VH-VL binders against o27280. Designs and how they scored, part 83

Target 1, 266 residues: o27280
Amino acid sequence: MDSMNVPEVLEIKRIVEESESVKTFIFSWDFRREVRPGQFVMVWDFRDEKPMSVSLIDPVRSEIGISIRRVGEFTDRVHGLSEGDLLGIRGPYGRGFELMGRDILLVGGGIGMAPLAALADEATARGMRVDALVAARTADELLFLDRLEAAGVNISTCTDDGSCGFKGFAHERLLTLEENHDMAAVCGPEPMMFQVMRILDERDVPAQLSLERYMKCAVGICGQCCLDDTGFRVCAEGPVFWSQELSRVREFGRYRRDPAGRRVPW
Key: E = the ipSAE of ESMFold2; O = the ipSAE of OpenDDE; V2 = 0.75 times the mean of E and O plus 0.25 times the DockQ between their complexes.

## First folded at step 3 (VH-VL)

Design f11 (framework fv_cemiplimab; at its last look DockQ between E and O 0.02; V2 from the best seeds 0.00; counts 0 for: pae O 11.9 > 2, placed apart)
Fold by ESMFold2-Fast, scan of step 3:
Structure f11 (fold): chain C 266 residues (1-266), chain A 118 residues (1-118), chain B 107 residues (1-107)
Amino acid sequence: as target 1 above (266 residues)
Amino acid sequence: EVQLLESGGVLVQPGGSLRLSCAASGFTFSDYAMTWVRQAPGKGLEWVSGISGSSGYTYFADSVKGRFTISRDNSKNTLYLQMNSLKGEDTAVYYCTRGDYSYPFDYWGQGTLVTVSS
Amino acid sequence: DIQMTQSPSSLSASVGDSITITCRASQSISNYLNWYQQKPGKAPNLLIYAASTLQSGVPSRFSGSGSGTDFTLTIRTLQPEDFATYYCQQSYSTPYTFGPGTVVDFR
C-alpha cells in the first residue's frame, strides 16, 4: 500500500526545546521512504492535521525531526505532548530543495529556519560551503544557531529590534554581505522572501524559495492550491520554487488569501 | 550503469526547427541537472544549455539564447532540446551530459549529428 | 565570459613518454576546473574534476594540479589508449567554457 498517503502512528522519541515557542519532535524513520529538505509532512493529533516542514533528516540515527511553533489550538495541544506520546505522520509531500554549485546562501526568517536547517545538514555533508543569514524579530526567536555552528555553517544574524547581530530586516542585512553564491535558499514570511529574492536576482544568484502557505489544501479541502497567473500548485509543484519561476507570479509578496479565497494585502 | 542516448539529429534547412531527445537510465534522473554540449565538425566543445532536476531553473549560452529551449520529462527519464531558427553555425554533434557546476559533466551520450544546410 | 586557453595545441608522443598539457583561465576560477579526454569518433569522458581529483576508474598515471588561473594535466608513462584530444573546462560560472583542446598524437 501507498505509505505516502496513509498516516503512520509514530512515537515521539525525543523533544528538543528550540525556544520558548518552538519545539522539535523527533521520530524514528524508515529511510526506504525518502525524505528531502524542503518537503513537509502532515502531522495528525487524532483531531486535526497540519502541514509541518521536516527540520532534521538523519539516516545514520534513522530519525526525522519536525519543528513546530506554538501559534494556535493545534500547536498548543502538540506542545503539551511528552516523549512516548503518539502522533500520526503522513507524507512526505512536495518538492524539496535542489543543491547546485559549491556554495550556498541560506536566508531564514523565524520558523523558516526549520527546513533550512535540514538543508544545511545536506549541503555540509556534500562538502558545500554554507553561509546562513538567520533573521527574527528578537534574539530569543533566532533558531538553530548552535546546530548550524556545529555543522560548520558561517552564520550572520539580524533582529528587527537589534537584540542580536545586525539591527534591521533580512534584506537590509543581505545588502551588507558582499559575497556572491552559486545558489541561495530562502524561507520565511513572504514579504521578506520577496525582498531577498529581488536582491539575489540583481546579483544574478539563482534562488529557491519555500512557499508553505497553501499546503493544507493538498490534503484537507480541495486538494488543489494555485498561485495567481502561473497556475502553480504549491502542494504539487511546491512548496519550493526557483526565483526564475516566481518572477512571473503577481501574487508573490503582494497578497495572501483569507479563508473565503479573497485577496488580502500582506 | 549510467546510460544516455541522444536521438533526433537530421539534416535541416536554415531557419528550420528540430527537437533532440536524450533517454537516460541507470540513475535517479530527477536528482541531477542535465546539459547539452555540442561540437562542430573538426572543432572543440561548446556548452549549449542546462536545466535543473526540477526544471525550475534553465540556463543558456548567449549564442542560442532566444532560439533554443531546454526541457525534461522526469516521468520518462528524458531530456529535450528544442532548436528554432537554426543557422549553419548550429551544425554540430549534440551531446547529452549529466552535470552542472556542482558536478562535472561525468557521463556523456554518444551524440547525435545535426546538419543545417540548404 | 571566462576564456580558456590550452597549450600546446598539439603534441606528438610515444608510448612510455610523460606529457604535460597546460590550461589557463582569463580570470580566477579557484579549483573549478575539469579535464576531459576525447578519442576519435567517441564522446568525451571525464578524467579529473576540482582541478586535481581523479574520476573513479581513471588510471593513476593521470594527474591534475593548479588553482586560480593556471592548471596542468600530466600523463605519466603514456599508453596506446591515451592518444586522444584533451579539453579543460571551467565550472566556476555559466557559460561553462572549454579550452580549444590539445591533440596528443602518435609520433
Scores: ipSAE 0.442, ipTM 0.743, lowest interface PAE 2.9, mean pLDDT 86
Fold by OpenDDE, look of step 4:
Structure f11 (fold): chain C 266 residues (1-266), chain A 118 residues (1-118), chain B 107 residues (1-107)
Amino acid sequence: as target 1 above (266 residues)
Amino acid sequence: EVQLLESGGVLVQPGGSLRLSCAASGFTFSDYAMTWVRQAPGKGLEWVSGISGSSGYTYFADSVKGRFTISRDNSKNTLYLQMNSLKGEDTAVYYCTRGDYSYPFDYWGQGTLVTVSS
Amino acid sequence: DIQMTQSPSSLSASVGDSITITCRASQSISNYLNWYQQKPGKAPNLLIYAASTLQSGVPSRFSGSGSGTDFTLTIRTLQPEDFATYYCQQSYSTPYTFGPGTVVDFR
């Protein structure tokens, strides 16, 4: 269980097609190594390695799921794999979500719903009331709706084109919802998260947000995922941050660093 | 205010059985993983067992695996540790502590002394 | 299993001193390291979690640092009530393991 530099080579037990571009890869997992919603693992296809959020945590079946969106060469290769094929997995890493109170709001966009789906399972298992605002560009990109519904989550959908639910962005839909919650968990495109955070702050709702940055080591050593000004390492201090922490991060919602360290606007 | 109160610690013979209880208050019990930690007289702390709040998944130290069982009754806000086939080396103060999975043990009970001796 | 070690096993200090305790893990535990204080006949108290985050209610003279395998607890301006045994604990994976403890006593 040397999680730092030695990935475990695991067999893909099952593949679930979530959408045209998203698959969930399921692995047997030894839960002596606990994993929390919001934490990530490093997925190694023996050529490259990428951080991926855990989207399923099932201690009953001794399984975890990793949802991966097809977005580039690495993910293209991974999406070409079949059940029975092997991947390297190391982790989990990072700070996951904390649950507090009895009523929780989840706001997710696209693949950002992956860690939130896992959080939803835990929250509902704890007997919490869970409301989820699930956003995507189009209806066919909405993720985990059946899982969430089965878990007893109250779902509100939002699509850019209006093909399902509210027509518009997540923060716009949120403005139409007057109910406050004990806490919120947010994950998705950073511009979305930025706007959502502002609204939640105005409403005095404690919020946690999961950031995505280029990660190399995943253990807080290389500094590739450092956030400007604060020096926060997304892999170590995050990827889940409280809104108060992110308020100190100037680049949040504005830009990120690419693998070359250059500023890339959102 | 969060409070944890252990009970059940007594003198038992080797090979005997004992059940400890921990009464919790001041928080939503079912939302938190709970843990037993023990401390032999004059020694350090040893993690014994844990149970998840959400899934009820249980974990054990190798030293107690197969002999101890951890359980909880969320309706009673109570944590239990069933100890079977007790050995002399099980003699310790047993602490109940709150910990949400890998989160720190932020609250502890006063402990209850279990003595295993012939 | 992850083994935890501490150094020193004991140290003597005076009120007002600054002291440092070190904890080492047998493998990387990222920042999943907690510090506890225990006084004789009492239950442990959480001081630091996530290697460097101060627990609510704990004086600011306590601080933690480190990541991976090496961690440090620092107590600035030692107070009379700080004389106790200190334990580190990894929460990276089960079985959770504690360091052997460091006794801080009066010089």
Scores: ipSAE 0.000, ipTM 0.483, lowest interface PAE 11.9, mean pLDDT 92
Fold by ESMFold2, look of step 4:
Structure f11 (fold): chain C 266 residues (1-266), chain A 118 residues (1-118), chain B 107 residues (1-107)
Amino acid sequence: as target 1 above (266 residues)
Amino acid sequence: EVQLLESGGVLVQPGGSLRLSCAASGFTFSDYAMTWVRQAPGKGLEWVSGISGSSGYTYFADSVKGRFTISRDNSKNTLYLQMNSLKGEDTAVYYCTRGDYSYPFDYWGQGTLVTVSS
Amino acid sequence: DIQMTQSPSSLSASVGDSITITCRASQSISNYLNWYQQKPGKAPNLLIYAASTLQSGVPSRFSGSGSGTDFTLTIRTLQPEDFATYYCQQSYSTPYTFGPGTVVDFR
């Protein structure tokens, strides 16, 4: 019954500490409002509103989970909340991931594993074979490993400092993997996604990549989430794009935009 | 339960254009990739083109690249094939089927005949 | 492109016979091979996917085997409704090519 453009005030039912810097906030959710992996919600702390990816979609328990990395004042305030505290949630918004084939590769960097964890749950429930390449700076920042293992996902890890798994970047680890997958889903730092996309294109593996841009309205009216050259709005036509769609986007992997719309390097 | 119904097949002259439609029902259309397969009279099956559920990824056989485009309208549960610069070798029954990429073609329409002749 | 061949191109058989149809791919396609049945004037119907998995509703007299480049479809105890054309098709990579077909006729 709720309007998607008005935040619903919900109680934090449970908080899971995923790492020192990442918490998952779990809420009761009426699944008559469908949610798909790769969609996002706007989280309102009664002062400001920010887009966050859905990391858990559990219709059986009537729960959603939203994973939030502490990176600034808004996320610091949200990380200071306790179970029973209130947040506003509006959405979901955007285009989610589409599954195809029988063998899927997930490539996630840092918090980018959040929407991929939700996708892994759907893929394994569909009977797909799931391989995941989980990347972070250090071992302590590798997210969702136990959850992915319990779901039957075949995990490869890499860390910048070599503290767990392959020492190096996700795209370097991917070069050492020679499996032929039917599709891939990629989410993480945009420079990483660009390098991973190039490798997957050379291997003729269709890929979907989840982008983030500055958002204001979340429904496609204001234009603040636009990509160069195409006029695509991340909140309306994305955040998930196929690699075919992104191959012609000049800015992908090269720069980002500040809140005023100015181009800045990554 | 699942139904696919093609339409739009007619006689058309070489060099002409034609748009085929496929009406889908009995499943959540937007969740599935869709494919066109054709069969020339007395000949075997030829994969023509496929499209992802969101329309974000499209594939074409070499024989039709640059001449055909594929699209869908998920609000109308309809798949389309736009055929331009038609040639005699495009004469075939065109089937709409569910599936693409690595999945089998599990449901087929009954086909629509396109004839390219003077 | 992955080329698909089938053998034989046609065969004659009687009700109650067992027959085998062979399909070969020009490169490894793992187990990404499907079999379809087509009767005159009708659309194809999926019989087997993933080389050996029967589609729901397909009788157990149909079976498939193989991996890599060589695959077989076996029909045991042919029934009158089994006289049709059979196609293999690879679903490993685009373009998703079909074999040329095998016509199974009543003797």
Scores: ipSAE 0.005, ipTM 0.489, lowest interface PAE 11.3, mean pLDDT 85
ESMFold2 (binder alone), look of step 4: mean pLDDT 92; pTM 0.936

Design f12 (framework fv_cemiplimab)
Fold by ESMFold2-Fast, scan of step 3:
Structure f12 (fold): chain C 266 residues (1-266), chain A 118 residues (1-118), chain B 107 residues (1-107)
Amino acid sequence: as target 1 above (266 residues)
Amino acid sequence: EVQLLESGGVLVQPGGSLRLSCAASGFTFSDYAMTWVRQAPGKGLEWVSGISGSEGYTYFADSVKGRFTISRDNSKNTLYLQMNSLKGEDTAVYYCTRGDYSYPFDYWGQGTLVTVSS
Amino acid sequence: DIQMTQSPSSLSASVGDSITITCRASQSISNYLNWYQQKPGKAPNLLIYAASTLQSGVPSRFSGSGSGTDFTLTIRTLQPEDFATYYCQQSYSTPYTFGPGTVVDFR
């Protein structure tokens, strides 16, 4: 077939407003190019190209969805588009999530629920029992609750301000949950993911974490997506990593990299 | 049809090393966790090691930790078990199994006999 | 680690008999219990998963039941090909542990 490295110009079939700052853009997709939860695509607005996680994978309708948070010039322009407008899509890229066991835990913070929503769909379709801990700063920033509920997911929420569910951070809520799980999948801000990973490690629960860092690896600038001591390339060896792999990365949870590749504290 | 075929089992001296291979066919290899299960002569089944489809997660029985390494080559549909510092108690038939993660080991190879003796 | 025990360790039966094998886990494993059959010199094959779900191609005379810590495998109207060793296995958490096996011999 065609190279995954050549952008295909696709029509926006449908737009779902997830919140005031998040929209899901839905495209018809030829599933001869397989897409799995945890993978990302490069979205091209004919000026700039940015990586975006796939949040909906629907082979029955032949659709994929890409959820985008409004955070800058590129995303502002994309949010201004309408159904029928065109975007370039290249990919998919990266390693997706792996499903293990029959009882799984999803822990998502903010837009990090996007790839986990796609994973929840696959896990429930396979007959797995799914518990989701959905975290955000405020109730208005909790994402995909209706979709998760429709899929049969058992949902716990927490907000920093206490406006919905547990008042506090994801890792604080996790400490009050005593259910056993065969694996966990985690996506959100790195400080949250680091704290959650530590708790899951203490409970001997294998965890997969998605690192959606700024990167240019899909266009051949691989150094900008490397993790410090390990030499991992997020776009080639991630963005999904097992906790066993991340336990050896000094940078995880302490530093990030800016667009120039410099270390910046969280 | 799913098929798993082990190879590499031989007589080896204590302290020696050996690599087992398992050739898989009939399914998308990278979608499945794979495991090694062994059976000592006249004894029951013992889980040895497992590896996720992406190779990102590996797990071992305490009896083999630090001595055995599990790996896979998804481009060749092949699973490996590197066995170092072999002991007499490692003598067993080694089975390659498809784990389907922590669901049942639904397909098994024929087994390959490893004998550790002087 | 979760410890698995089986009872009886061996059982003698005749063709046409119904037999029951018991498996116990040292802690609750919900329904994450599998049953395997192994004939001498052969690899094991999966009979039952999720405590009670029959694997495709396995005869209906095999059935499983139980949850938590106590599980049973029942073989109704035993056939000559059923004389084998049977193992239970928990898939609740790693390390995945097997029971010690139950040998079903011809009487």
Scores: ipSAE 0.076, ipTM 0.603, lowest interface PAE 6.4, mean pLDDT 85

Design f13 (framework fv_cemiplimab)
Fold by ESMFold2-Fast, scan of step 3:
Structure f13 (fold): chain C 266 residues (1-266), chain A 118 residues (1-118), chain B 107 residues (1-107)
Amino acid sequence: as target 1 above (266 residues)
Amino acid sequence: EVQLLESGGVLVQPGGSLRLSCAASGFTFSDYAMTWVRQAPGKGLEWVSGISGSGGWTYFADSVKGRFTISRDNSKNTLYLQMNSLKGEDTAVYYCTRGDYSYPFDYWGQGTLVTVSS
Amino acid sequence: DIQMTQSPSSLSASVGDSITITCRASQSISNYLNWYQQKPGKAPNLLIYAASTLQSGVPSRFSGSGSGTDFTLTIRTLQPEDFATYYCQQSYSTPYTFGPGTVVDFR
């Protein structure tokens, strides 16, 4: 009997360099263990274990992909691996995205495009019209544009410095886009998601937001994952939440928790 | 085979409360948005309320907003409509349907009759 | 709210006839229009969604057309089981509004 809490040691089948700082690691996967966009896995390098979002779900090829940004010691070690090397994978965990209606707006910032790329694949396979607003600080940090284009997604871009597309922030670009969507899915830095959510609420568009950045582990104490006003735990009840749920959380978009659990401004 | 079965419809006095249930089978309940649609005797169809697959998103017709609440228990494959402060104009057959937005209301239950009268 | 109107309110027809029902929206709804059939004492069933896409299991004698504000449902070679009330419904925005219905009676 397979157990989700025991890491399965898998061979890295292929590595795709998405940018200077982001790589997608592709593994063969047995789809008797279901995986949905918005879910995450625990990646174990035989020293440390970290949560990573699933960015590719391909039942036809029997593959999953995990996109990892180089930000510290663990990710530096993983980025040093090659095709044929081994990693432990445990999961999937968390609630995936829900799809409703005939069209969807995706709003992604930086690495937040990773789970949204998997969602775009599912939405297009379902026959939905997909519009994606891809945001980053600079053109070099925009992710998955070629993959989204190949899937038939209608793409808008924005960069803080104006090096690609609209010059400005995601919410500023959103104000200039068509207001007509049955739903939206948003993933990126919390201040970006807060501003985007407020615009979508004003337009009466149901939105789901992924709070992946707060997942420290799938197990253990979840005090740091807790959204104080509601008691939600990102790793247990998330990472995907509807905007109606997040509109009641006073900390969303204003504060974060450091490793000691203290409130710090964004 | 998809099946939806409503229950709970009875005669209630104005100002009263009532909870309707809809038992679902034949599909993965949590993967689908669900909706309530009503029909007053001899009249047409009126959309009442909808809920996302997880229960995290809900919406209501203005005529029932603040009085009705929609919820679901995915472990029991059951959809609920809690109706408070009932008015004579709420008298109708209430249908449970699968779907939301442009996703078709592709399956409907047989309906349950709610009568609000003194 | 988007208001939906249907024409005619009722019609009488014979088996083998072809009939057309018209639905109009008070503002553009693109192709976010569904058609439902309701037989006496029964729940409605979906016939057509996205203005022209036939629901699985629905006979090919049913067809839908239109976009924007004006839509039609056509039933060719009317069968005895087609005597029913037909409703259009917009799914463009909440609240989702239905037309008043068209009753198709046996002549």
Scores: ipSAE 0.403, ipTM 0.728, lowest interface PAE 3.2, mean pLDDT 86

